# Miniprotein binders against b5y8h6: the designs that were tried, part 26

Target 1, 289 residues: b5y8h6
Amino acid sequence: MQKVIVVTGLSGAGKSTVSKALEDLGYVVVDNVPVDLLHNLLELYEAKNQEQLVAVVVDSRSLRHQGEVSKFVADLKDLKNRMPLDVIFLEASTDTLLSRFNLTRHLHPLVHATGSRIALIEAIEREKELMSELRDVSDVVLDTTGMKERDLVYQVENFIGKDRGPEFYLISFSYQRGLPTNADMIYDARVFQNPYYVDELRTLTGLDDSVAEYVRADHNYGRFLDLWVELAERSYNEHIKMGKPYLVIGVGCTGGQHRSVLVVRDLSDQLTKNGHKVITWHRELGSVN
Below, E stands for the ipSAE of ESMFold2; O stands for the ipSAE of OpenDDE; V2 stands for 0.75 times the mean of E and O plus 0.25 times the DockQ between their complexes.

## First folded at step 25 (miniprotein)

Design w3 (at its last look DockQ between E and O 0.49; V2 from the best seeds 0.00; counts 0 for: pae E 2.4 > 1.5)
Fold by OpenDDE base, look of step 25:
Structure w3 (fold): chain B 289 residues (1-289), chain A 100 residues (1-100)
Amino acid sequence: as target 1 above (289 residues)
Amino acid sequence: SPEDLRKLLEYARRLVRMAEKAEKQARELEKKGDVQDALESYYYAFFQYLWAIWELRQALELETDPERKEKIRKEIREYLRKAYELEEEMEELEKELQKK
């Protein structure tokens, strides 16, 4: 947990939400600090209480010109050398920002009048350009496109907080009962030999060792599992960048009782071994692991 | 440690409160006809309950007092039930969205 955080980014990208989240985490949040005073403020905080968590929110209201941004970037570089400081940059798609401004009826800081949609687009693009240098030196870039406030809070908490939320939710399901609608990705466990046709295994589940042994004996099982783990981890990393703090993976088989359950267990085990926090849900069995 | 146990329980309770709030919001959104937003809120609540259950299971592993263990088990069962109820609601809403 960094003692000093600078929150910056595009107008409408969610700085207020992040600010609130940081406050909830125990940060003293200072909003709209003049760039010229930032260095002095941070030094003052360092001198008075090295244990106090401090967050500074800086936006385009304080960074009106490229020269100010460049100076700010230089100051941040200097500060990073002197204290543990992280810079969070928030952004979103132009369409998302337009939508947000339309909904909130807030004026863009770079638009002095209730301008046309065109004026707002221009302002957003100008701000992107203006903030580009700052984005480049940021430690974390959060794309809040499509994110709900709660998701952003979760990301902040996950990034800064001691307790990381689950990174993976693995859901076993039956294709006969339909796909889990909340899944980001679906793995098809039907590719493996089916224990349903084995009388001794039919009444059991993927939680049982005998079923596990049978399905794992499939020549493709280990390879698929490895590929699925790799895919999950890679996908997770990309989802974080996209602003989703967790990945939901559905694993399906015909009945949702054997193969899908086993795969979820084994995926969970491997991902956990790899250092991830994993929650499992066996939809058809009614169990959470 | 006892402290770790307390932290787990407190965190689980926080997660449940968040889930309950989200569920309430989802119901309100549903009444307003905002089915997509309602569904998302239900999803959130669902995952928070699952997370709470996970935390409680960790707590259960650390708890040594039988009565406290039983309390934790009871809570887990309750939240499992909630998760299933939410899943059913989500499925219904998803069907509605597919029909539109």
Scores: ipSAE 0.497, ipTM 0.818, lowest interface PAE 1.0, mean pLDDT 86
Fold by ESMFold2, look of step 25:
Structure w3 (fold): chain B 289 residues (1-289), chain A 100 residues (1-100)
Amino acid sequence: as target 1 above (289 residues)
Amino acid sequence: SPEDLRKLLEYARRLVRMAEKAEKQARELEKKGDVQDALESYYYAFFQYLWAIWELRQALELETDPERKEKIRKEIREYLRKAYELEEEMEELEKELQKK
């Protein structure tokens, strides 16, 4: 059965953006579902079509009191025992939520007093307290404070792909052109002997076995490679704990043709052998037709 | 299996659509002068193309028909070319940001 997505969280935190992103990914999104109907709805989809991508956005009006939240948490635990299911919880700072509410069109579900900003602040804070139990059991908490709509879409897409996608992106680059901006870590391959000064190797790349033989013969190569594999794996494990499903590692040398390319090649081979999903990109070699 | 191969190809095409959408967003942001935001959308498109290529390489390992294999190889080459073009755009925009 395909993994079911349940979207919940604070009012005004971005559920409509998440709904649209899921629809664009092929999900049938059922919006404003009362928590009491969740079991029946999901059992219906399970019986009809095991291949259907289903997302449910929970009706905030169903979660006004602690008893309702506690029941919803219990229902989620039961559903997780019967089907693959992830919960996305959306939140944002009080100031952000205040600025997002349109007092004419978007009334906060917990507002019981007429339209003052103080009443809205109190409703937002009460909702945060009320929803804390649900937040604690959610599979991901997306803080949308200061986040553009596009960035939230990207985070949803990354979350949906987390179990399928790559764990490592390895990018070889030239220090002369500059660092890849989106790299989490940089490994400096300039520490190894430089094939550029060997006439026969100068015009080749780290994809050529003669260059590989030359660079691997550096007395430090094997040890650095082993340490870099270990560092990559340990860093990946820590980033997973922080909610990031992959690492981007840049490997650089001066020209980006020899040493960095070989290191990416060998690092990828070892990480793949260790069971990781690895993507490589040789930035300086990408102009080949 | 044929069903697994179909799912891999379908997912790769989804990733390409995501990359193309992000590239369009980046170009619109660039026209508005929102250089940092444009750059972030170009980065996103770039990584989605790389992921699509990765899915297609797995599909290539499962495919046995030479004609369909060559079709997949042509797609991989096209998306590699797209990734290179995005790198050029990102480099140009990064230089603009550093002049600030």
Scores: ipSAE 0.472, ipTM 0.803, lowest interface PAE 2.4, mean pLDDT 86
ESMFold2 (binder alone), look of step 25: mean pLDDT 88; pTM 0.880

Design w4 (at its last look DockQ between E and O 0.60; V2 from the best seeds 0.00; counts 0 for: pae E 1.9 > 1.5)
Fold by ESMFold2, look of step 25:
Structure w4 (fold): chain B 289 residues (1-289), chain A 100 residues (1-100)
Amino acid sequence: as target 1 above (289 residues)
Amino acid sequence: SPEDLRKLLEHARQLVQMAEKAEKQARELEKKGDVQDALESYYYAFFRYLWAIWELRQALELETDPERKEKIRKEIREYLRKAYELEEEMEELEKELQKK
């Protein structure tokens, strides 16, 4: 069976936009599913067509009390034991959600009557507290505060659709040209011994074994590489939970030909061995690996 | 396998379509003066082209027919050209943003 997507989250956080994006990606989207019916619905689709792309959008009205949320969390854990399944959780700031409810005139599931603005704010805050357990076990958390509909579609296409993208992009660069503006993080490889001052290495690059041998011989190299791998993985886990589609790491040295290229090469090799999908761009060489 | 080759080529085409759509949106936003939003769409397009190239290089390793290999190499060259152009545009826009 193809990986099933379960869409949940705070009321008004953008579930309809996500469902439209998933439909455009070829998913059969079943909207407003009560949590009690989730098992039966997914078993039905599993039995009918194991190749079908299925997404389920959970009905917020089924999640009004802690007991219901805790039961849903348990159900999701049971389902993950039986089938490949990811949970996407949508959230937004209270002000953003308040504005969205005023515009659409939809009733918040925790408001028992058409309430004042204060009653709506209180309902939103209660839902955030109530849903915290579910948020903590979700595979993807998307904060839609200030996010345009188009941006949310891009996020869905990166995380959920049929093109689950690379987890890391590693860019080697020259400090003389300037930092890659699209990088989330910058590692400075100028701390390692500089091959430029060795005549035999000057015209080579970090792709050449002799340059690699020279830079790796720096007594700090192994320790820095290990720490940078660990930092990259921890940073990725935090950023993907905040809705970032991938982590972009720039690695720089003065000329962008030797040390930064080698570090990107070794960092990519280690992250790939650890099970990550990694794409590299050697900016000063103009190559993709 | 032949199925793996077909899937790589199909997916690379989809990635390019996504990149072209994002590039068009970025240019529209740039014309409107929405520089930050334009940059975000340019970044998205750029990384989609890189991903497409990465898959085409894998397809090239699986392909055995010399004519089909050359078609794949031609596509890689085209998408590298796109990536270079986008990188230059992103750098120019970032410089304008940083000028105060």
Scores: ipSAE 0.543, ipTM 0.861, lowest interface PAE 1.9, mean pLDDT 84
Fold by OpenDDE base, look of step 25:
Structure w4 (fold): chain B 289 residues (1-289), chain A 100 residues (1-100)
Amino acid sequence: as target 1 above (289 residues)
Amino acid sequence: SPEDLRKLLEHARQLVQMAEKAEKQARELEKKGDVQDALESYYYAFFRYLWAIWELRQALELETDPERKEKIRKEIREYLRKAYELEEEMEELEKELQKK
């Protein structure tokens, strides 16, 4: 990872969290660098140690006017041509930013006085407008709306880090025992033929070949599996945009022993084959794969 | 490679440390009556243990020394137990949240 990272975005969107995360990843983080010095700083770092990871945090305190933003954008374009440079832009909904500012009681950089709620909204909108050009040239735009600090950290780690966390957690469960509360999505495996009514299969699990063969023989199994894989991948991609770097999928059947277990196994296999890091948990069996 | 094995083991240990920290936080939050935050911390710990177990299983495949393999197996069993314990705690908290 020899990339220079520029962190920018809206005030309150989580730049401090990203900065800290990058620091923890071994980046030298320089905060609030004047735009005019950014080029010189990056050139200096390039000249001294190409192995040193450098992150620069730029916010509206240094980009107060459209002219400064435009200049900065031009500088970034030039720098990208000269060195591996990624720009991360952080944003959040106006409501989220309002909430965050209200909680922290920090003044918005564009608000000169203890302003009314209206003044804060105006400042946020103005900053969005001001930063729009920079957003357009960013390599990654992270919408931190609804994100927990931890989720944002994970997003940064996944973006920068070689060691990607699991993309999918697949949990098999019994509907009789209740839904997993941590699941983002639930697949219903009860749509397939039930091996419970087969005496030879009743005492077995979805980990057993005989159960697998029986359930896979369902005419809908392959189609549903394909659809579930596609849905999982698409959902994951959207969740990443939302700041959650992993998707938890619950797969349920009546007893949580046969169909759900098999589906989790097969989903895991296919998603893994597709290049995803997948962890499985069979809630009712007490097993992790 | 031996290096890959070391990396997996080191990372697994880090994951466990994170899980333990989160578990401790969850317990503290629970004592304060912050059940939702406690639950989230338990979830985090739970997933970290699962991730650690996953990495340890990979490490087990790379390890050739029988004694080291047994050590890894023992750790996996321990963390599996922890994961189950956390799941039980999570279920209890979830029930409490539903009654509110």
Scores: ipSAE 0.696, ipTM 0.912, lowest interface PAE 0.7, mean pLDDT 88
ESMFold2 (binder alone), look of step 25: mean pLDDT 89; pTM 0.886

